# VH-VL binders against Rho GTPase-activating protein 7 (ROPGAP7), part 32

Target 1, 201 residues: Rho GTPase-activating protein 7 (ROPGAP7), of Arabidopsis thaliana (Mouse-ear cress) (q8rwq4r167to367)
Amino acid sequence: LALEDIDGSPSFLEKALQFIEKYGTKIEGILRQSADVEEVERRVQEYEQGKTEFTFDEDPHVVGDCIKHVLRELPSSPVSASCCTALLEAYRIESKEARISSLRSAIAETFPEPNRRLLQRILKMMHTISSHSHENRMNPNAVAACMAPLLLRPLLAGECDLEDDFDGGEDNSAQLLAAANAANNAQAIITVLLEDYGSIF
Below, E stands for the ipSAE of ESMFold2; O stands for the ipSAE of OpenDDE; V2 stands for 0.75 times the mean of E and O plus 0.25 times the DockQ between their complexes.

## First folded at step 22 (VH-VL; framework fv_lecanemab)

Design z2 (from y1 with heavy chain D99E; at its last look DockQ between E and O 0.92; V2 from the best seeds 0.86)
Fold by OpenDDE, look of step 22:
Structure z2 (fold): chain C 201 residues (1-201), chain A 123 residues (1-123), chain B 112 residues (1-112)
Amino acid sequence: as target 1 above (201 residues)
Amino acid sequence: EVQLVESGGGLVQPGGSLRLSCSASGFTFDDYGMHWVRQAPGKGLEWVAYISSSGSNIYYGDTVKGRFTISRDNAKNSLFLQMSSLRAEDTAVYYCAREEWEDELYDYYMDVWGQGTTVTVSS
Amino acid sequence: DVVMTQSPLSLPVTPGAPASISCRSSQSLLHDNGYNYLEWYLQKPGQSPKLLIYLGSNRASGVPDRFSGSGSGTDFTLRISRVEAEDVGIYYCMQALRWPYTFGPGTKLEIK
């Protein structure tokens, strides 16, 4: 599991998530602002070298980017193509109550347990951040914009059977539009998961 | 009318201190992050410092870190830059700029600038 | 720090002709959200800088449509379709993705 090491101790990712939950909530533009690439690489290396604890004096943007780094480096997307499809279908339901119920079901029935746990854990952090939007200016939509591409990778990659697959003719314009739509859908799905987090999880 | 007016510039000796002020009017000052940007004579723009709307988040350029202090008084619609240990290379026109937030695009940009105040560091 | 570069540094242009300015960043300015956090500013002679373009390609309010921004990642371009006398000044790109923010060295546009 991406959240636990072999010995059952919290993983690098989990520790980073905890750090952001504790120290990131007051940081303006957290998850939006990026750290220096070299600093992120250095911090990852330091962790591998035994600096396994995040201290209060660390740059939240570096730690945030470490989270993003881990997610990017996962061998498979946190959310599979089939799971993305299920989420998208649930999201398209017009009734809020029905949508929430459908999203809950999609997550419970479609996600393997490790993936479900990972998604929920990351969303918990995201929800915590977004709940402090008055301080950090990162509302659910903003947080979703930053993280959705990392979570719903197959959706952005066009690997999900979207009924509205524009028979994207070989026209570059159509492909761009499709990509934009996928990105928007991903953001929207994650936004709803954050806004209704307590009802879904 | 949205306006920023810098003041406090002048001649100072190396190692000296100076405090710049920026007075804001025509908008809700406490809703906006603020920047200082400087320009040495005949040179380009250099970002100096940022302070969030509440003052809780502050960032500095590397060249001024440890020497300059950005602060604000929202009740007075004022931004400040306390400069210490001044160097010849700190000679510049100093601009204050407002950071506008675009919610839909999740971006900030400097949309309003003052006319600047001149700081000259010379023996 | 992210190092910003521009080319050319001097750009003499005939009125009515198109102009192009290149900006490069030492690190990618593309965020996971799909946006490039690059801004273009114009400083006319004797004036304060003014925002032209934000997020790489969005024109600021009041900016004429002859100005356009393009590019992604580390390479960006500002284009002026038809240069006017009022476009004289120094153009700066700035990255706004990472602290500290950093400006390019500027490109001086002059009329021939």
Scores: ipSAE 0.917, ipTM 0.947, lowest interface PAE 0.4, mean pLDDT 94
Fold by ESMFold2, look of step 22:
Structure z2 (fold): chain C 201 residues (1-201), chain A 123 residues (1-123), chain B 112 residues (1-112)
Amino acid sequence: as target 1 above (201 residues)
Amino acid sequence: EVQLVESGGGLVQPGGSLRLSCSASGFTFDDYGMHWVRQAPGKGLEWVAYISSSGSNIYYGDTVKGRFTISRDNAKNSLFLQMSSLRAEDTAVYYCAREEWEDELYDYYMDVWGQGTTVTVSS
Amino acid sequence: DVVMTQSPLSLPVTPGAPASISCRSSQSLLHDNGYNYLEWYLQKPGQSPKLLIYLGSNRASGVPDRFSGSGSGTDFTLRISRVEAEDVGIYYCMQALRWPYTFGPGTKLEIK
């Protein structure tokens, strides 16, 4: 129910996503620029105290950080460790058409429906932003870089690699390389989902 | 050669107004966001304002918000800073700077700066 | 606004010696994308500022490799491995993550 309150009305997250889709498309650096941490916390508190709608004059960077705040505070990742593994396996297929088909199948066949709905909803906002990259400078790679760590948390934590090529010992250099590779893989997976959004969903 | 040339500085009384200009040449001006940055005598740099390439995104520093207006005329390759309600602390050299976006690193930075124009606010 | 501080504010250095300048921010400059949105600028005497470092550690075009940036989150360092006479000037850190952008107070590097 991340997207709806109990009564079926839009949640805070859904309202923030709608705001970014409507007002964020012409904002240079949306999702890359951040807001003041205390302003974001204040806006979350204002919602809890009854300011339940975003108005047109609100700072899109604050609203973007509200989205990230909610995603960070979810008790589990939008994509579970086993689902991250399935996406990584599908992504590593070298042929573009086969890769897209495998990503579609992994999402359709392995994701619990609430997680698939949440991922698809967030990707819809991201796709909308990236389709206006001439104005906002946020192409699919840039949007994916900013959001993938919040969507694919288990991949960044090392919980879903196909074969463990990490050195878990005292070798900090190998651990830093593995973390960098995981971040690059997370970005790359989300980029493909954005670039081929209509084919995958 | 990419160039930015500021003009319009001068001596002005407190409470007065000035309009600074920045003329751009050697690049496609309407592809770039633009900044104003100032430096009071003997002091550090202070970021003043930003305007996006289309003019649709505008931000101000707290010390100038409500008193200064940044604008641009892309047909004339010109950036402007309209300053009103001037105070002694607005005395500074004012630089314009071009913002570059690095697509592969998702970063904005000020890659080209003008030589500055001096504004002095005193009675 | 993000408050930026630097230390030291004045840094006399013997030619050929290394130098380090610290920069601190009141809020983390580490983005979820893994980059730190911190820049270093040098203003040589009588000149406009020039970009040295972006994203905490990337050298701008034409910047010698004796300059390096490091750090993450709220704590950053600019290092010069061997100071040369042409390196004199005022070094500013700046955060480029949150509007309004803000500069540190500057560190004046001098040859002693």
Scores: ipSAE 0.750, ipTM 0.876, lowest interface PAE 1.4, mean pLDDT 90
ESMFold2 (binder alone), look of step 22: mean pLDDT 92; pTM 0.937

Design z3 (from y1 with heavy chain E102P; at its last look DockQ between E and O 0.91; V2 from the best seeds 0.86)
Fold by OpenDDE, look of step 22:
Structure z3 (fold): chain C 201 residues (1-201), chain A 123 residues (1-123), chain B 112 residues (1-112)
Amino acid sequence: as target 1 above (201 residues)
Amino acid sequence: EVQLVESGGGLVQPGGSLRLSCSASGFTFDDYGMHWVRQAPGKGLEWVAYISSSGSNIYYGDTVKGRFTISRDNAKNSLFLQMSSLRAEDTAVYYCARDEWPDELYDYYMDVWGQGTTVTVSS
Amino acid sequence: DVVMTQSPLSLPVTPGAPASISCRSSQSLLHDNGYNYLEWYLQKPGQSPKLLIYLGSNRASGVPDRFSGSGSGTDFTLRISRVEAEDVGIYYCMQALRWPYTFGPGTKLEIK
C-alpha cells in the first residue's frame, strides 16, 4: 500500500503529502520547481536510514520531488489503462453535471479500492495546493500539468484505446501530435478533477 | 512602456555595503517575480537572487547567500538588493529582470531587463 | 547546483551562413509536464541581455524565425538558420528548473 506501511503507519509518501499540505501551500511554484537531484536522493536515503519525519525547515521542493519520485517508482501506474479510459470517456461528456456524475461513477466503479484511495489522496493534496493559487500561483491547470503525467501514465504511453487513435503512421510528426494530445487530455482530466473535487469526492 | 531602471551602483571598499534599487514602470509590478542578475567585467551572466511577487519566496545564488538581501516595495514599484560584506568578485553590472509567469503557461523567463547599474568593489 | 556548459565559446560566422550553439546541463531540465526549462538569452554589445528562447523551443516575442531552440533533457541546441550582422553578441543558455538558476558561460558570435 503506497500510503501505509506494513504496520499501518503512514508511509513515506503519506508523510510527504502531509508536509506539502501543511508547508507547501505558500510556496510559489510548488510541484513545478524541482529540487536538486542529489538532494532528493539524499532525502530518500535519509528516510530509509531512519529520518522518517519531515521537519518544518525542509525544502518543500525536495519533499515535492520525493512525492514525484515515489509515484515514478511505483511498479504500476496509480491509474490503470482501463481506469484512464473510463476517465477519458467521462471527461468527454459535454454537460458539466453529467460529466461530474460520470467521473464520479468511473472512479467508484472502475478503480480498485487501493488505486482509488491513492488517487483521491494525491488529488486532495493537489486540490489543497491549487486552492492557494493566489499565494503559490499554482492553479488547477498548473498543478495538473505537473502531476497528471505521473498519475495517468497509461494515457501518456498510448495504452488507452482512444477512438481518435491517429493511425500510428510511422510519421514522427503524427506520433508527436498524439503524444501531445494525450498529455493535454491527461492534464485536462486532472484539472477537472481538481476544479470539481468537492462534487466528485 | 514597460521599463526597469536600476540605480545605486558605485565604488565601495571591500567589506562595505551598498543598496541597489530597481524602479519598475509600465506594468503591474506586484504581479511579477523579480530577479537580480550580475555580470562581472568581461565575464558571463550570473544569477544573483529572486523574490516572488508577494515577497514570500526568496532564493539566492550560493556566492551571495548570507551577504545579500533581496526585497521589494510593491507600493513603490521598487526592487532592492542590499549588499553587505562586499568582495572584489562582487564587482559587476547588476541587472534587474522581470520574471514572466503567465497563468496559461508553466514557464519561467526573464522577459524585461533593466540597463544595469555598476558596482565596483576596490580598495 | 546545475552546471551549464556551452560549445563553442567562440563562434565566428560568415554572414548568411547557419550557426549552431550547444548547451548542456549537468542535470536533466525535463519536467514531468513535458517541458524543458531552458532559456536562451542574447546580449548584444553594450546592451542588456534579451530573451530569445524559453522552454527550450519557444521563441520570445519579436524574435525572428531564423532562431530556433531544440533538445531535451541535458542537451540543447540554439540554431540560427542565416546569421545576420545584428546577431552578433554573446549567447547564454540558462536553466530555470532548479534553484539557483544557472547560466552557461556564453558563446560569443562574431562576423568573419
Scores: ipSAE 0.874, ipTM 0.932, lowest interface PAE 0.5, mean pLDDT 94
Fold by ESMFold2, look of step 22:
Structure z3 (fold): chain C 201 residues (1-201), chain A 123 residues (1-123), chain B 112 residues (1-112)
Amino acid sequence: as target 1 above (201 residues)
Amino acid sequence: EVQLVESGGGLVQPGGSLRLSCSASGFTFDDYGMHWVRQAPGKGLEWVAYISSSGSNIYYGDTVKGRFTISRDNAKNSLFLQMSSLRAEDTAVYYCARDEWPDELYDYYMDVWGQGTTVTVSS
Amino acid sequence: DVVMTQSPLSLPVTPGAPASISCRSSQSLLHDNGYNYLEWYLQKPGQSPKLLIYLGSNRASGVPDRFSGSGSGTDFTLRISRVEAEDVGIYYCMQALRWPYTFGPGTKLEIK
C-alpha cells in the first residue's frame, strides 16, 4: 500500500510526509515552490537504489516534489471517481454545518479503508503545514490549491460531473469552463477538509 | 508612497568587500520578502538573492552563492547585501525589490524596485 | 537552474503595428495548482525594471490592455496589439517557480 512497504515499515511516501511535517513548517512557499525536475527524479532513483531515509539537511522543496511525484505515479487516484462524486455532492450543500457533516459521512461510508487512510494521512501533513501559515505563507486555501489536483484526479479529469453534463464536452470553450470549475471545486473541497480536519476525521 | 532606496555602491578592488543597503518606506517592511537583482553594464537582469520577511528563508543565485550574504533588519526597515571576494564580473547596478505574495495568487513577483546603486570592481 | 530564452533579442517595430515576444523555459512553469509562474518585466531607457505581467497573463496595475501574455508550460508569448513610442525598452521574462529565480536575456523593442 502507498504508506507501507510489504514488510509493514514506512514507505518512501510516508517518510517524505514525516520529513515535511518536521522540517517543512518553516519553509516559505512549501508545496508551492518546485524543485528542479531532474533533481527530484535523481532523489527518487537514489531511494530505489537503497537510500531509504531522508536526512535533516535535504532540501524540503525536493522532498515536497517527491511526495507529489509519488502521488502522480499511483496507478489509481487517492480518491476514486465515485468517491470524488460523493465529496462533490456533499460539498455542494450550502449550509456549512450540514456540509461538514455530509463530508464526514461521505468519507466514512463510501471510501475503501486504504483510500480513506491515504487521504487522511496526506491531509494530516497539509494541515500541519497550514497551521504554520504565519511563517510559511501557506494557508489552508494555498495548500489545497497545490495538492487538491493530485488527490482528486477524477474530478479534474471530468469523471465526476454526471449531473447536467454539458453538451460539446469536446468543445474548447466548454472544456475550459469545466476544467476551471473542477479545479475550483477540488480546491474548495480540500480547503474545507483542512479547515475542519478535526471534525471530519 | 512606497519607496526603496539603495546605497553603499562604489569603487572596490578585486577580492574586496562592500556592503549594500536598501532603505524601505511607505509600507510594513516586516510583511514582505525582498530581492536583490543586478545588471552589468550593457547586459540583462540577473537575479541575485531573496530573503523572506522574517529572514528565515534565504536563496542565492549560483554566481554569488558562498560570496554574498543577504540580510535584513526589520527594526530599521533595512535590507543588506554583504559582498565579499568581489570580481570584475560583479560590476553592475544593484537593485533591491519588494516581493509581493498575495494570498489569492501565490506568486513571487517584484512589484516595487529601487533606483539602484552602482558597484564597480576594478584594479 | 531553469534556463530562460527569448526571441527575438532585438525587435524593431513601426508605431501602431503589433509586436510579439517569445519566451521559453528549460523546465515547465506550470504548477499542479494550474498557474504558470512566469512574469514579464519592462525596463524603459534609463529606468528601473517594472512588473508588466504575472502568472503568465495577468496585467500588473496600470498596464494598458494592449499588452497581453499567453502560453503555458515551457512556451510563453507577450503581445503588444499596437506599439506606441512609450513601449520602447527591454522586455524580460522571468520564472518564479524554482529557486534560484532566473531571467531571460531580454528583448529590446525599438521604433523603426
Scores: ipSAE 0.808, ipTM 0.900, lowest interface PAE 0.9, mean pLDDT 90
ESMFold2 (binder alone), look of step 22: mean pLDDT 92; pTM 0.941

Design z4 (from y1 with light chain A96S; at its last look DockQ between E and O 0.95; V2 from the best seeds 0.87)
Fold by ESMFold2, look of step 22:
Structure z4 (fold): chain C 201 residues (1-201), chain A 123 residues (1-123), chain B 112 residues (1-112)
Amino acid sequence: as target 1 above (201 residues)
Amino acid sequence: EVQLVESGGGLVQPGGSLRLSCSASGFTFDDYGMHWVRQAPGKGLEWVAYISSSGSNIYYGDTVKGRFTISRDNAKNSLFLQMSSLRAEDTAVYYCARDEWEDELYDYYMDVWGQGTTVTVSS
Amino acid sequence: DVVMTQSPLSLPVTPGAPASISCRSSQSLLHDNGYNYLEWYLQKPGQSPKLLIYLGSNRASGVPDRFSGSGSGTDFTLRISRVEAEDVGIYYCMQSLRWPYTFGPGTKLEIK
């Protein structure tokens, strides 16, 4: 379980999310600024060796990168390819009201409960950060840009594109454009989920 | 007419203190983060410190951490660098620079620089 | 800290000829959001530095299109397609992804 250890206690990821919600809201560029790679690796190793708690004086940029490290290292994407496809289909609805309703339905109907819980939990941290953008300069678009590639990995890998998007010429220019469009779509989907968090979840 | 003007440089002895000022005009100062960057004679640029627009986020380069204090007075459109325990290697031209935050690109860069003020640490 | 290196450190060029400056970082500057947090600055003789390139490849306002930036991750290049006399100065790369921000050592471009 990504958010809980076997005994029901909070996992490393859950503790890091709590830390960012409590201490990251006033940190300029949180989730956009990175920490030193070796410092992040050392902190992850300390957890693996038994230092399971974050203290208030830890560097929020290190903790933010710990969250990203855990998400990158998950054996499978937080959102599966079929779930990414469902989100993309719902997002492409032009009417805002219908789009939000379809996103809510896609999450309720297609996501296994553990995946829904994980996505909702990470989005809660992101929503909390973006609600303090006047201090931290991380509005919903910025937070989504930084996190969507970790949450919607199959979309960025081209594993969940809609078939009507697949008539390209198969050259390097078309591949680069498709990758850029996938990244833009992932960011846009997550932005909507953040801006309408209460209505969707 | 965006301008940054540094002042307060001079000759000081090792172990001494000096306070640099940077006066801003032509823009809304409290919307921007600010940097200090220095350049020793005949050397390259070295980033020194950053302070966010409200003053709530502050970062230092390793060579000055614990000895220098960056601060700002938004009512006076002024940025400061309090330098203490000065060493010969602190001899440099000190520039202030405005940090442009670009929401759409999620990017920070130094878009406007002052002319610099010279600090010489020598006995 | 992220260590930035540049090559060459001194670059004499013939007017009108192309020039390239390499920059390498000790840690990747590519963020998950797809941007490379690498800038190029030019310090002309007797002047303060000026921004040329941000996010690895974007020209700052007023920078001629003969300047271009490329690269990703840990390896970046600044190219000048046709060097002019006004391009003389020291070119610095800088990373803006990780505190503390760090500059490369500079490349001095000279007319030979």
Scores: ipSAE 0.771, ipTM 0.886, lowest interface PAE 1.2, mean pLDDT 90
Fold by OpenDDE, look of step 22:
Structure z4 (fold): chain C 201 residues (1-201), chain A 123 residues (1-123), chain B 112 residues (1-112)
Amino acid sequence: as target 1 above (201 residues)
Amino acid sequence: EVQLVESGGGLVQPGGSLRLSCSASGFTFDDYGMHWVRQAPGKGLEWVAYISSSGSNIYYGDTVKGRFTISRDNAKNSLFLQMSSLRAEDTAVYYCARDEWEDELYDYYMDVWGQGTTVTVSS
Amino acid sequence: DVVMTQSPLSLPVTPGAPASISCRSSQSLLHDNGYNYLEWYLQKPGQSPKLLIYLGSNRASGVPDRFSGSGSGTDFTLRISRVEAEDVGIYYCMQSLRWPYTFGPGTKLEIK
């Protein structure tokens, strides 16, 4: 599991998530602002070299980027193509109550347990951040914009069977539009998961 | 009308101190982050410092870190830059700029600038 | 720090002709959200800087449509389709993805 090491101790990712939950909530533009690439690489290396604890004096943007780094480096997307499809279908339900119920079911029935746990854990952090939007200016939509591409990778990659697949003719314009739509859908799905987090999880 | 007006510039000796002020009007000052940007004579723009709307987040350029202090008084619609240990290379026109936030695009940019105040550091 | 570069540094242009300015960043300015956090500013002679383009390609309010921004990652371009006398000044790119914010050296556009 991406959240636990082999010995059952919290993983790098989990520790970073905890750090952001504790120290990132007051940081304006957290997850939006990026750290220096070299600093992120250095911090990852330091962790591998035995600096396994995040201290209060660390740059939250570096730690945030470490989270993003780990997610990017996962061998498979946190959310599979089939799971993305299920989420998209659930999201398209017009009734809020029905949508929430459907999203809950999609997550419970479609997600393997490790993936479900990972998604929920990351969303928990995201929800915590977004709940402090008055301080950090990162509302659910903003947080979703930053993280959705990392979570719903297959959706952005066009790997999900979307009924509305524009027969994307070879026209570059159509492909761009499709990509934009996928990105928007991903953001929207994650936004709803954050807004209704307590009802879904 | 949205306006920023800088003041406090002047001649100062190396090692001296100076406090700049920026007065904001025509908008809700406490909703916006603020920047200082400077321009040395005949040179380009250099970002100096940022302070969030509440003042809780502050960032400095490397050249001024430890010497300059950005602050704000929202009740007075004022932004400040306390400069200490001034150097010749700090000679510049100093601009204050408003950091505009767009929720839809998740972007910040400097959409309003003052006319600037001149700081000259010379023996 | 992210190092910003521009080319050319001096750009003499005939009125009515198109102009192009390149900006490069030492690190990618593309965020996972799909946006490039690059801005273009114009400083006309004797004036304060003014925002032209934000997020790489969005025109600021009041900016004529002859101005356009393009590019992604580390390479960006500002284009003026038809240069006018009022476009004289120094153009700066700036990255706003990482602290500290950093400006390019500027490109001086002059009329021939």
Scores: ipSAE 0.915, ipTM 0.946, lowest interface PAE 0.4, mean pLDDT 94
ESMFold2 (binder alone), look of step 22: mean pLDDT 92; pTM 0.943

Design z5 (from y1 with light chain L30V; at its last look DockQ between E and O 0.94; V2 from the best seeds 0.84)
Fold by ESMFold2, look of step 22:
Structure z5 (fold): chain C 201 residues (1-201), chain A 123 residues (1-123), chain B 112 residues (1-112)
Amino acid sequence: as target 1 above (201 residues)
Amino acid sequence: EVQLVESGGGLVQPGGSLRLSCSASGFTFDDYGMHWVRQAPGKGLEWVAYISSSGSNIYYGDTVKGRFTISRDNAKNSLFLQMSSLRAEDTAVYYCARDEWEDELYDYYMDVWGQGTTVTVSS
Amino acid sequence: DVVMTQSPLSLPVTPGAPASISCRSSQSLVHDNGYNYLEWYLQKPGQSPKLLIYLGSNRASGVPDRFSGSGSGTDFTLRISRVEAEDVGIYYCMQALRWPYTFGPGTKLEIK
């Protein structure tokens, strides 16, 4: 439902994703640069008041922040805690071939279909952007860094840790290390999904 | 090794035009975005303009939009600022600066600056 | 545009003493990736500006360890643990998250 309105037409999110896929590929720092907060709020209001199409002359940084706004406002993460755990387990596999196969299987077997479709759709936009990194500077790692915290919220919240990873660490140093590791893992997982998008999806 | 040298500053009348140049050496100019930053006498720094490495992404500060044009010639390792409709408040030292994109940190910062060239708009 | 402010605007310091400079932004500089896109520059008398700190707290190459940056969101601080004569100049913060980039008004550090 995140991608479609009730009448089956493209949602705000889907239209913004299409805009970025079409106009964002040549925009340096797309998804890393932010837009003015008031401009993003105004654009969201304009949609709610009937301006339901993006035009070619709109600022791609505003549209990118509209995507992020929608993702932040979702009542639940695009990837649930159990799905994050499955991705983390698959990612920890050291063999590249086995890792990719395990990630594909985790997505196919663990994800509810609406969540899988949403993740795949957002990753398609991200893959398109990162395929133009020579012009826009946004390689897979950079795009993943900007988007993974919005996609894998439970992992960053510590809600999908494996028992062996963090069996102790209630002190400040251990908490900071765990948070940094979670952010690095989230970015790394999304990076692999982008780099091997065709094999995984 | 990395050097930026501005030139083309001088005295100009209000309403006039002037073209600044920035010559780059010691690095692959085509791989970097470039900035202009200015400083009016006795005042702080003001960001003026940015141009991406290919020239396809350009941004201006609000005070110069519509009057200044940033451009580059990658074959000559040169950055330019064409200034028109000049005003007294455009009187400043103009610096060019290299935009470093740090792949591992996903950050833009101005890591190398020129010595500056002075523009005076007479009144 | 993001408005940047600094405090104090003038900072006389006894040689060897610590110094702190505050910078505030009108909009948050924390990106979803967790980084604070705030930079500090020093312009020594008669010289071009030089980068000191990027991402709020990272020292640029060749910057002495006595310089440190801290803060997050809209509130940032540059600290000099022990001011030396070579540190005299004007310190600017700048945000690098939103076009157009904007500088603070500068803090003039002087030996008294």
Scores: ipSAE 0.716, ipTM 0.866, lowest interface PAE 1.5, mean pLDDT 90
Fold by OpenDDE, look of step 22:
Structure z5 (fold): chain C 201 residues (1-201), chain A 123 residues (1-123), chain B 112 residues (1-112)
Amino acid sequence: as target 1 above (201 residues)
Amino acid sequence: EVQLVESGGGLVQPGGSLRLSCSASGFTFDDYGMHWVRQAPGKGLEWVAYISSSGSNIYYGDTVKGRFTISRDNAKNSLFLQMSSLRAEDTAVYYCARDEWEDELYDYYMDVWGQGTTVTVSS
Amino acid sequence: DVVMTQSPLSLPVTPGAPASISCRSSQSLVHDNGYNYLEWYLQKPGQSPKLLIYLGSNRASGVPDRFSGSGSGTDFTLRISRVEAEDVGIYYCMQALRWPYTFGPGTKLEIK
C-alpha cells in the first residue's frame, strides 16, 4: 500500500503529503518548482536511514519532489489504463451534473480500492494546495498540469483506447500532436476532479 | 509605460553596507514577484534574489545568502536589496526585473528589466 | 546548484548567415508537465538584458521569428535563421526550474 507501511503506519508518501498540506499551501509555485535532484535523493536516503519525520524547516520543494519521486517509482500507474479511459469518457460529458455523476461512478466502479484511495488522497492534497491559489499561485489548472502526468500515466503513454486514435501515421508531427492532446486531456480531467472535488469525493 | 528604475548604487568599502532600491511604475506592482540580477564588469549575468508578490517567499543565490536581504514595499511600489558584508566580488551593475506569470503555460520569466545601478566595492 | 554552460562563448557571424548557440544544464530542466524551464536572454551593448525565449521554445513578445529555441532535458539550442546587425550582443541561457536560478556564461555574438 502506497499510503501505509506494513505495520499500518503512515508511509513516506503519506507523511510527505501531510507535510505539503501543512506547510506547502503558502509556497509560491509549490509542485511546479523543483528541488535539486541531489537534495531529493538525499532526503529519500535519509528517510531510509531512519529520518522518518518531516520537520517544519524542510524545503517544501524537496518534499514535493519526494512525492513526485514516489509516484514515478510506483511499479504501476496510480490510475490504470482502463480507469483512465473511464475518466476520459466521463469527462467528455457536456452536462456538468452528469459529468460529475459519471466521474463519481467511474471512480467508484472501475478503480480497485487501493488505487481509488491513492488517487483520492493525492487529489486531496492537490485540492488543498489549489484552494490557496491566492497565496501560492497554483490554481487547479496549474496543480493539475504538474501532477496529471504522474497520475494518468497510461493516458499520456497512449495506452488508452481513445476513439480519436489519430491513425498514428509515422509522421512525427502527428505523434507530437497526439501526445499534446493526451497531456491536455489528462490535465483537464484532473482539473475537473479538483474543481468539483467535494461533489465527487 | 511599464518601468523599473534602480537607485542606491555607489562606492563602498569592503565590509560595508549598501541599500539598493527599485521603483516600479506603470503596472500593479503587488501582483508580481521581483528579482535582483547582477553583472560584474565584463562578466555574465548572475541571479541574486527573488521575492514573491506578497513577500512571503524569498530565495537567494548562494554567493549572497546570509549577507543580502531582499524586501519590498508594495504601498510604495518599491523593491529593496540590503547588502551587508560587501566584498570586492559584489562589484556589479544590479538590475531589478519583474517576474511575469504566464497562466496558460504555468511559467514565470523576467520580462521587464531596469537600467541597473552600479555598486563598486573597493578599498 | 544547476550549472549552465554555453558554446561557443564567442560567435562571429556574417550578416545574413544563420547562427546557433548551445546551452547545457547539469540537471534536466524538463518538468513532469512536459515543459522545459529554460530561458534565453539577449543583452545588447550598453543595454539591459531582454527576454527572447521562455520554456525552451516560446518567443517573447516582440521577438522576431528568426529566433527559435529548441531542445529538451539538458541540451538546448538557440537559432537565428538570418543574423542582423541588431542581433549583436551577449546571449544567456537561464534555468528557471530550480532555486537558485542560474545563468549560462553567455555567448558573444559579433558581426564579422
Scores: ipSAE 0.902, ipTM 0.942, lowest interface PAE 0.4, mean pLDDT 94
ESMFold2 (binder alone), look of step 22: mean pLDDT 92; pTM 0.943

